VHH binders against q9w197. Designs and how they scored, part 15

Target 1, 300 residues: q9w197
Amino acid sequence: RLRLQDIPALTQDHCRMRDPAEVERIINEFVIGGPERMQIVSDFDYTITKQRTEDGGAVPSSFGIFNACQSLPENFKAETDKLYHKYRPIEIDPHMPIAEKVQYMIEWWTKSGELTSGFPFDQSEIDQIASKYTHALRDRTHEFFADLQRLGIPTLVFSAGLGNSVVSVLRQANVLHPNVKVVSNFLQFRDGLLDGFQQPMIHTFNKNETVLNETSEYYDLVHTRDHIIVMGDSIGDADMASGVPASSHIMKIGFLFDHVEANMKKYMDTFDIVLVDDQTMDVPRTLLSLIEKQHKLNLE

## First folded at step 6 (VHH)

Design Q08 (framework vhh_7n9e_1)
Fold by ESMFold2-Fast, scan of step 6:
Structure Q08 (fold): chain B 300 residues (1-300), chain A 120 residues (1-120)
Amino acid sequence: as target 1 above (300 residues)
Amino acid sequence: DVQLVESGGGLVQAGGSLRLSCAASGFTFSDSYMYWGRQAPGKGREWVSGIYSGGGSTYYASSVKGRFTISRDNAKNTLYLQMNNLKPEDTALYYCAKEFGRLGSYYDYWGQGTQVTVSS
């Protein structure tokens, strides 16, 4: 039986838990179940990518990479900035009911699709810009994805951002292994012109397992895997694995960086582990190492 | 439905050259982004080089830039990787890959691979 006090990565000051006994219980269930029962569901923006660089600089979101492309119409950035200034305060409003926020997210994404239509676009521009940000992945992300591939653990990157940018960054960083699947918003083309985004649009408040197609090959791969690590940087990310059986064991890891004092209570109520200004994959990797160590002992 | 078949691997001495080919079927090759990946012994898969449908936009991993050239023949549905000045660290199983996306879901199709071994 593993005890939290014996796991150095989980006893650091920046690693917060509302219920340490429950975290310990889930870890021991994961260790007993082994890698064959595991799956990962992770956000991309500010979860796989850092929330800040070492010098405190900003890391662009997946949409930010797209908006930096030079072939976009002259007014495109100005119009998307107008939408951001209108809808972002609504998205992060702590008092507005979720149902009301959803209506505004649908409005935002509909207008964004209209702006992202009627002109030609070369995806290679996204690749050029993304190549500058492979260094902005959390420290030891390469090792984390290598661990997952070695252990045969299916990994879903589930992003409300722009999938074209997500795929470009992961591929160029050499972490888009065959066990990794990306579900996100992708550009749509019609007759060589941009035609908005492929439907349905994924936003912060509808990011849950019900948007995944049950008839997909991915479902066949993961339907027997009831031990889940969920990783995210926003409250909505905690529900990415919602809809699984109540008998499932889910470890929710939340990366908290901005407005720490104001958000701490809500994050600790929502996530099992809250990592404060931790720009590494060390905690997720520690969980995998504990699972792998026991698995190897069982095979001996 | 998608089928990718690699060929052209083999044993070569450091400083040598090899040309890999990938025969593609089951999709509209001329409209598709294609890439090469590799997996070295004891390591994860690594993206090597990519090429857009028109052939004019090519990208390379820093480890191979200046030594490898990706190209395509849309009339033959064939992807190529010309590898020059090969190094022992280029030893790997090389995969041809097709990017596939549908209804907001993305995943890559990988071929079976062709082995490249570079002796010192």
Scores: ipSAE 0.005, ipTM 0.325, lowest interface PAE 11.6, mean pLDDT 84

Design Q09 (framework vhh_7n9e_1)
Fold by ESMFold2-Fast, scan of step 6:
Structure Q09 (fold): chain B 300 residues (1-300), chain A 121 residues (1-121)
Amino acid sequence: as target 1 above (300 residues)
Amino acid sequence: DVQLVESGGGLVQAGGSLRLSCAASGFTFSDSYMYWGRQAPGKGREWVSGIYSGGGSTYYASSVKGRFTISRDNAKNTLYLQMNNLKPEDTALYYCAKEFGTLIDSYYDYWGQGTQVTVSS
């Protein structure tokens, strides 16, 4: 039986837990269950990518990479800025019911799709810009994905961002292995022109099983895997778990960087582990190493 | 109606100092990560320095570390950049910026119009 006090990565000051006993319990369940019961569900923007570089420079989001493309119409950024100014206050409003917010998210996406239509665009522009940001992945991300591939753990990268950018960065970083699946918003083309985004729309309030249930192949892969590590940088990411059996155990890891004091209570209430300004994959990798060590002992 | 208005630029001799200011409005400044960037003629935008919402964490590009100091006054909704030991290669348009969407999976940078800094030999 493992104890948190014996796991150095989990006893650091920047590693915060509301309920350490529950974290310890889930880790022991993961270790007992082994790799065959495991799956990963991870956000991309500011979760697989850093929230800051070593020199503190800005890391573009998946949509930020798209917005840097030269072939976008002159007014594209200005028009998308108007939409963000209107809808962002609604999205983060703590008093508006979620059901009402969802209607505004649908409206925002519909209007964004209309702006992202009627002009030619080449994926190679995204690829060129993305090539500059493979170094912006969290430290030891390559090792993390290598661990997952070696252990045969299905990994879902589930993003409300732009999947074209997500796939480009992961592919160029050499971490888009066969066990990695990307579910995100992808550009749609019709007759050689952009035609908005492929359906279904993924936004902060529907990053959950309602979207994932549309992918039967993914369900077949993960329906026997009831031990889940969820990783994200926003409150909405905590609900990304796929359809889960009654025996499920979920470890929710939240990366907190922006608005630390204001957000600490919500993050501590939402995630099992809150990592404050930790630009590494060390904690997720530690969990995998504990699972792997016991698995090797069981094979002997 | 997010607005970022830079001021404090000008002409200065090598080895001199300038203090830039950025007046912010239209958002909760005290909750926001802010940064300074610059762009010299014919070059792309370069990140210079960033500061966390509470002021407790600051970051600098290697080219300016030890010479520049970023700070903020949350009561005045103002961001500052103290520039010391200026070099001719620091000549650029300086602008302050805010990132939106850190609590969601999408964002864009809002940049001010900038303030010109020219450093003579």
Scores: ipSAE 0.000, ipTM 0.141, lowest interface PAE 13.7, mean pLDDT 82

Design Q10 (framework vhh_7n9e_1)
Fold by ESMFold2-Fast, scan of step 6:
Structure Q10 (fold): chain B 300 residues (1-300), chain A 122 residues (1-122)
Amino acid sequence: as target 1 above (300 residues)
Amino acid sequence: DVQLVESGGGLVQAGGSLRLSCAASGFTFSDSYMYWGRQAPGKGREWVSGIYSGGGSTYYASSVKGRFTISRDNAKNTLYLQMNNLKPEDTALYYCAKEFGRLTDSGYFDYWGQGTQVTVSS
């Protein structure tokens, strides 16, 4: 039986837990179940990427990478900034009902699609900008994805951002292994011109199992895997694995950076583990290490 | 140069049946995951049914499960969709598709045929 007090990575001050006994229970279930029952579901923006670089530099979101492209129309950035300032406050409003927020998310993405249409665009420009941000992945992300590949653990990168940027960053960082699936918003082209985004639209309130039903190959990899590590930086990310059987064991890891004191209670109520200003994959890697160590012993 | 040519669509009354075919060329069909998608009037593309290269593993959207059967003939490079108990809601342009690239590409580079129209009258 593993105890939390014997796992140094989980006893650090920046590693916060509302219910340490429940975290300990889930870890022991993961270790007993082994890699074959595991799957990972992770957000991308500010979860796989850092909230800040070591020198304090800004890390753009997946849409931020796209918005930095020089081939975009003259007013594109100004128009998308207007949409962001209108809809972002609604997205994060703690008092507005989710059903009402969903309608505003649909409106936001519809207007964004209209702006992202009718002009030529070359994906290579995203690739050029994304190449500058491979260093902005959390420390030991390469090692984390190598661990997942070695253990044969399916990994879903589930992003409400721009998948073209997500895939570009992961590919150029050499972490887009065959066990990694990206589900996100992708650019659509028609006759060499941008034509908005591919359907279905993914926003913060529909990142869940229903979207995954469109990918039968991914379902075949994960339907027997009821031990799940969920990683995110937003309250909404905690529900990315909703809809699994009640007997499932889910470890929800939340990365908290902004307004730590104000957000701490809600994050601790939502995530099993809250990592405060931790720009590494060390805690997720520690969980995999414990699973791998027991798995190797069991093969004896 | 991947080519996918669908056929077998048409007008049918509710409760009727149709069999769609897709002739594939330009790639090793026997090694490829294949699927059928559809686009109803005013809607985006919907995944309908998929089949792995060996034909042993088949998957269906909940809306068609029990009514549609996907199959393939690797010797003829042909994909099929047998549609039974058709409903007006099945009215759509039906596409044959081949996955392009790795699973990690999320279908962005999938190859789609031109489609074959299926219209189910009430």
Scores: ipSAE 0.000, ipTM 0.112, lowest interface PAE 16.3, mean pLDDT 82

Design Q11 (framework vhh_7n9e_1)
Fold by ESMFold2-Fast, scan of step 6:
Structure Q11 (fold): chain B 300 residues (1-300), chain A 122 residues (1-122)
Amino acid sequence: as target 1 above (300 residues)
Amino acid sequence: DVQLVESGGGLVQAGGSLRLSCAASGFTFSDSYMYWGRQAPGKGREWVSGIYSGGGSTYYASSVKGRFTISRDNAKNTLYLQMNNLKPEDTALYYCAKEFGSRLVDSYFDYWGQGTQVTVSS
């Protein structure tokens, strides 16, 4: 039986847990179940990418990469900025009912699609911008994805951002292995012109199995994998694996960087492990290492 | 040389039924996740229904669940969509599609057919 106090990565000051006994229980279930029962569900923006560079610099979101493209219409950034300033306060409003927020997310996406239509665009511009940010992946992300590939663990990158940017960054960083599936919002083209985004729309409040059931057989592939590591940087990310059987074992890892003191209680109530200003994959990798070590002992 | 050819569209009154077919060639159909999408006039493409390569698992958009049934015949390399209780809002160009490559890679490069028009009168 593994004990938390014997796992150095989980005893660091920046690794916070509301219920250490529950974390220890889930880890032991993961270790007993082995890699065959595992799957990963991860956000991309500020989860696979850093929340800050080593020197404190900013990291662009997946939409930020797109907005930096030079061939976009002259007024594109100004118009998308107007939408952001209108809808972002609604998205993060702690008092507005979720059902009401969803209607505003649909409105935001509809208007964003209208702005992202009627002009030619080449994916190569996204690739050029994205190439500058492969170094902005969380430290030891390459090793993390290599561990997942070696263990045969299906990995879903589930993003409410722009999938064209997500795929570009992952591909250029050489971590888009066959076990990695990206579900996100992708650009749509018609007759050589941008035509908004492919359906279904993915936003903060529908990142869950309902969208997966409607988009890909990936859900069917992973339905026997009831041991799940969920990774995210926002409260909404914690529900990406919602709808799985109650008997499932889910480890929710939250990356907390901004307004730590104000957000700590909410994050600790939402995630099993809260990592404060930890720009590495060390904790997720430690969990995989424990699973792999026991798996090798069982095979031999 | 991937080819997807849809058929079975037409004009039907609200409450009616249509059965769409998609003839697939140029790839191993029995290994491929297949789906139906649609595009209404002035709208973007909308995913409608998908089916696992073995036929055992099916998925539906909320707007069509309970009314549409997706199926496949791997021996004939054919995908089907049975549409019942059709509504005016189901009016769209319906197209057959497959995921590019492995089911565990990104869907950015999906293959799409030419489509078959479905028009539902009120």
Scores: ipSAE 0.000, ipTM 0.125, lowest interface PAE 16.0, mean pLDDT 82

Design Q12 (framework vhh_7n9e_1)
Fold by ESMFold2-Fast, scan of step 6:
Structure Q12 (fold): chain B 300 residues (1-300), chain A 123 residues (1-123)
Amino acid sequence: as target 1 above (300 residues)
Amino acid sequence: DVQLVESGGGLVQAGGSLRLSCAASGFTFSDSYMYWGRQAPGKGREWVSGIYSGGGSTYYASSVKGRFTISRDNAKNTLYLQMNNLKPEDTALYYCAKEFGRYLSGSEYFDYWGQGTQVTVSS
């Protein structure tokens, strides 16, 4: 039986747990179950990518990559900035009920879709900009994805961002392996012009059953995999696995960077492990390492 | 209405010291990640140092590590940068900056920058 006190990555001050005994229990279940029962469900923006680079610079989101494209209308950034100032305070409000926040997210996404319509656009612009941000992945992300591929663990990248940018970054970073699937908001075209985003719209608070209904083929790959690591950087990310049938054990890992003191209680209540200013994949990789070590011993 | 007002820059000889201050208003300073950036003549903006809301975690660019110290006084809504053993290559306009948050359901963050304070280091 593994004990948390014997796992150095989990005993650091920046690794916070509301219920360490429950975390220890889930880890032992994962180790007993082995890689065959595992699946990963992860957010992309500021979860697979860093909140800050090693040089301390800002990391653009998947939409930030899109917003940097030169062929966008002159007013596009100004209009998206207006939407941001209206809706962002609502999105991060720790006291507003999720059901109320959902209605504002629907408004935000609807208006964003309207702005992202009626002009020509070339995906190659996203690819060019994304090529500059492969280094902005969390430290040891390449190793993390290599571990997942070697262990045969299905990995769902489930993003409320822009899937065109997400896929571009992952592909150019050489981590978009066959076991990795991306579900996100993708650009839609009609008669050679942008026509908003493919439906339904994915926002922070609806990464659940509605979206998983659109990915029913993925369910056939993972329905026997009831041991799940969920990774995210926002409260809504914790619900990404709620629509997966037959989930027995879920480990929710939250990356907390912004407004730490104000957000700590809510993150601790929502995630099993809260990683404060941890720009690495070291904790997720440690969990995989423990699973792999026991699996190899069982095969010997 | 976020306002960041830098002060403390000036002309100093190599090996000297300066302390920069940033007076912040229009937001809850005590819960915000703050940082200092700089822009040298003919170069792009460079991140220098950052500090978490409670002051417990600090970060430094390799070029300034061991020479500069970032700190904050949440009671005074003020951010500081103590610069020691200054070098000619530290000559730049120094900016106080606040991370605002993310756009579009967590998809982009935006920073507010002050007007800057000029630091000139003579050889």
Scores: ipSAE 0.000, ipTM 0.145, lowest interface PAE 13.2, mean pLDDT 82

Design Q13 (framework vhh_7n9e_1)
Fold by ESMFold2-Fast, scan of step 6:
Structure Q13 (fold): chain B 300 residues (1-300), chain A 121 residues (1-121)
Amino acid sequence: as target 1 above (300 residues)
Amino acid sequence: DVQLVESGGGLVQAGGSLRLSCAASGFTFSDSYMTWGRQAPGKGREWVSGIYSGGGSTYYASSVKGRFTISRDNAKNTLYLQMNNLKPEDTALYYCAKEFGRLSDSYYDYWGQGTQVTVSS
């Protein structure tokens, strides 16, 4: 039996929990269940990538990497920035009903698709820019993905960003192992020209089971894995594992960096573990190490 | 109606000092993580410094650490950057920003017009 106070990574001041007893219970369930019952569901932007760097380099989003490409039309950045300034305040509006916000997200993605159409584009430009940001992954991300691969734990990177950039960063960082699946927005091409994004569009309010296809090969592999670690940096990320059986044990880890005082209560109500300005994978890795240690003992 | 208005830039000799101010309105400043970024002519934007809502946690780019100090006055909705021992390579347009990690991204939430800092050799 593991006790929370005996796990140093979880007793730090920056590691906040609404219900420590529940966190302790879930950890013991994970340890008893072993790697074969585990799966990971993680956001990418500012979750697998850092929210800040130590050297003062800015960390672009997955769409930010795309927007830096030279093959984009002269006005592309200006037009996409107009859409961002219009729709981002709606996306984060605390008073607007979610159903109404969803309609604005559909508008945003439709208009973004129209802007991202009718010109040639080469994926190699995304690869060139993404190569600069492999260092912007959270500290010990390489070790985290190596742990997951070694333990055979399926890992879903579920992003409302641009999957072309996500895949490029992960591949170039040498962490896109066979157990890792990316579900995100991907560029679509028709007759050698960009033709918007592949359907369905993934946005902040549909990052959940409603966008996942139950007939997909990946879903068929993971639907029997009822022990889940969910990782995200926004409130909406907490729902990425919705639709699993009610008997499932889910550990929700939230990375909180911006507006800490204002957001703390909501994050603690939403996530089981809230990590304040923690630019590392140390807490997720600690959970995996506890699972692995018990698993090795059981293999006597 | 989020607005960020930077001021305090100017021409200064190497080794000199300047203090930048950012007047914020249209949001709850006292709850917001605030940053300073800069853009030199012909170069991309780069993050300079950040400060948590309560003022207790501050962060700096390695290039400015020990020379620059970020601070805030929540009663005045104002962010400051005290720049000491300025170098010619500090020459840039300095921006106040509400969202961190978005400075090099074209998808900014809130961004000021900037204040020009020119450091002569």
Scores: ipSAE 0.000, ipTM 0.218, lowest interface PAE 13.3, mean pLDDT 83

Design Q14 (framework vhh_7n9e_1)
Fold by ESMFold2-Fast, scan of step 6:
Structure Q14 (fold): chain B 300 residues (1-300), chain A 121 residues (1-121)
Amino acid sequence: as target 1 above (300 residues)
Amino acid sequence: DVQLVESGGGLVQAGGSLRLSCAASGFTFSDSYMYWGRQAPGKGREWVSGIYSGGGSTYYASSVKGRFTISRDNAKNTLYLQMNNLKPEDTALYYCAKEFGRLPDSYFDYWGQGTQVTVSS
């Protein structure tokens, strides 16, 4: 039986846990179950990508990459900014019922789709912009995805952002292996013109609901995999694997970057492991290495 | 290095007024959406009011609508919250907040350390 105190990566000050005994329990279940029971569910923006570039600048979101494309109409950014300023306060309002917020998210996406329609667009511009941000992935992300491929662990990149940008970044970083599936919002074209986004829309409040319906083939691959690592950078990401059987073992890893003291309690209440100012994949990789070590022993 | 420094909190009787200020540095304040949040003892963070970068569009939580006014001075890199007709339930640590990076490109928030507002009944 592994003890948390014997895993150096998990005893560092920047690795915070509300319930260390529960984390230890889940790790031992993962190790006993082996790679064949594992799956990964990860957010993209600010989870696979860093919160900052090396020069301290902001890393663009997947929509930020799209908004930087020069083929967009000259007023496109101004109009999308207006929508953001109207709907963002609603999105983060803690007192508005979720059902009411969902209706406003549908309005936001509908209006965004209308703005993202009726003009030609060269998708290769996304590739050009995205190529500048392959170095903005968390340190050792390439190694993390290589570990997952070697172990045969299905990996779902589940983003409420723009999937065209997500796929472009992952492909150009050489981490979009056959075991990796991207579920996100994708641009739609009709008769050579942008026609909004492919259905259904993925937003903050429906992220967990779409995976089974949209990816029935993926579900068939993962329905026997009840050991799950969930990775995210926002509170909503913690629910990406909701709907799995109650007997499942889920390790929720949250990346917390700045204003740590103000955010710490909520993140620790939400995630099993909170990684403070950690721009690496080292903790997720440590979990995989423990699973792999036991698996190799079992094969000998 | 984004810095948000709140001031203007204090102890006030119900029905009184306070004006909070937030001095911002380390980013281009004039192109950033800004907002105020609060956290009462034993409760989670609550969004209070937000303001568009140009100052013309303002938004309020229903609990403060008509009593609080958000404003900004882009030349001074300062955000304000004028609080009138304060109630005991307004007692909280008030935070100035900025989105991570430049709008609309991030949903992350930077929070200041906060300024305490206590309203006696």
Scores: ipSAE 0.000, ipTM 0.135, lowest interface PAE 13.6, mean pLDDT 82

Design R01 (framework vhh_surovatamig_d1)
Fold by ESMFold2-Fast, scan of step 6:
Structure R01 (fold): chain B 300 residues (1-300), chain A 121 residues (1-121)
Amino acid sequence: as target 1 above (300 residues)
Amino acid sequence: EVQLVESGGGLVQPGGSLRLSCAASGFTFSDSYMSWVRQAPGKGLEWVATIYSGGGSTYYVDSVKGRFTISRDNAKKSLYLQMNSLRAEDTAVYYCAKEFGRLSDSYYDYRGQGTLVTVSS
């Protein structure tokens, strides 16, 4: 019944689709199914947060917020930067097999955990830094989360970043409503000292199955919800929903910002909708609006 | 089994104060982030405030910032919400909530009956 050509947000030049007919079909299924069949699975870094600000300023990652804390040991930033320069080229290497890359990701996280151990730390430092970046959320993120809360749609924020920072930003932005669950990497403490990260570590290549089995309480809430919107900025984010039950219709939305020409084919092969340099929640909100409009008509 | 028991609600005049309490059992309270969540008549659940496990960091929804104070006593396994300058729009059932599972699970668990707060003349 709905046609893509009649949805302004989906007809913009920056909104790219490999298969527009399939996107149109999934939207109509979502609209017919209503909010009670919906769930959201979203990345955080550069998906809920902007890839760029209007001022052209850099948006820190969730780990970047942690690295800015002043109580961190002398040379902590220098040591973590050494790890980044060693492992980042491996992570993005197009010729190395994924299985081999996973080995290096485990090594990177193990060494990061060793650096993040043996000193006292207070979450309030993360909160202080994070307070400066609540306005770095994609435009209309507050409205997006308000829509989800009003519609009763469970929302999983699934991040390979630092959950302490993720939770801090979301709470200070007033968007961490009861329908929102965060699964991420969290700091671990032992005898009042940092003791690395809670296991298992979430990285780009395992962001699908490893930790969702440990959140079985969440599965009980979403087992009847087979209409899923997946949001991410990286290829690995497309598989986030593979661990959740009963997915008959998944809409995968990818935010593409850097190296657009080089990455376009891979993103269009991976995501149903590719949003090029779109620092807003307008497309996800449009999908919710269409669902809500039909739901209200049905209630009469 | 996780148990959360709220108390301290009641009828209060606009501008008045109430202190809510929550007694927790069945999990390691001192390791858990704790929250207060409310449901006003005709509305959905709304997050109100969160306190981190060590008590150093607190967060509030903008509408209660400066009026409400969340606190905890880890030795007593108790969570508190001091509510000052109450308004009619604060009328709601208030629930004590924790994250499911470990600190990595930032989702709420509403095991209690809640406590009703009515602000009217």
Scores: ipSAE 0.006, ipTM 0.284, lowest interface PAE 12.5, mean pLDDT 83

Design R02 (framework vhh_surovatamig_d1)
Fold by ESMFold2-Fast, scan of step 6:
Structure R02 (fold): chain B 300 residues (1-300), chain A 121 residues (1-121)
Amino acid sequence: as target 1 above (300 residues)
Amino acid sequence: EVQLVESGGGLVQPGGSLRLSCAASGFTFSDSYMSWVRQAPGKGLEWVATIYSGGGSTYYVDSVKGRFTISRDNAKKSLYLQMNSLRAEDTAVYYCAKEFGTLVDSYFDYRGQGTLVTVSS
């Protein structure tokens, strides 16, 4: 039986847990179950990518990569910035009812789609911009994805961002292995012109449903895998695996960087493990190594 | 353990009415915003209505305004959806949901097993 005190990566000051006993129980269940029962569900923006670089440089979101493309219309950035300045204050308003905010978010998304329509666009520009940000992946991300491939663990990258950018970064970083599936928002083209985004829109309310509406091939791959590591940087990411059987064992890992003191209680209540300013994959990799070590021992 | 149990679904003719109920347990119901969410066959989840913890404010998706009424009884720890003038497009599994945030940072913290509403002649 593994004890948390014997796992150095989980005893660091930046690794916070509301219920260490529950974390210990889940880890032991994962180790007993082995790689065959495992799957990963991860957000992309600021989860697979860093929340900060070592030099303090900004890490663009997947939409930020798109907005940096040179062949976008001259005023595209200005128009999208107008929408941001109008809708962001509504989004974060602590006094506005959530249901009313949802209507404004739908309006924001609709107008963004209209702006992202009616002009030609060369997707290779996304590749050019994304090539500058393969170094912005969390430290040891290449090793993490290599571990997952070696262990045959299905890995779902589930993003409310722009999938064209997500795929470009992962492919150029050489981590888009056959066991990795990306579900996100993708650009739509009609007659060589941008035509907004492919439906349905990926948002927090239907992330899990969108995945389940994928081909039976993906469902067949994961339906027997009831041991899940969920990774995210926002509260909403914690529910990416919602709707799985109650018998499932889920380890929710949250990456916390901004407003640590103000957000700590909510993150601790939401995630099993909260990683404060940890720009590495070391904790997820440690969980995989414990699973692999026991698996190899059992094969002997 | 948070539990949400929906009931009241069934087969109804177009123009008919149904009242859905949700029995909540395992949390302080009177402190929580509550919502109804539905999923039509072959479609994703759609938010329908939300009610404030004290019942003082209610919000609806445009397609059901004037036809549906969300209400709650904090003493009974129950949430309701009165559905009038039902249409074929209202056919869906209806879920009771707790803690509904923003589109960017939000999730349905918990939802029940759902209750099926079929509107058909």
Scores: ipSAE 0.000, ipTM 0.095, lowest interface PAE 19.4, mean pLDDT 81

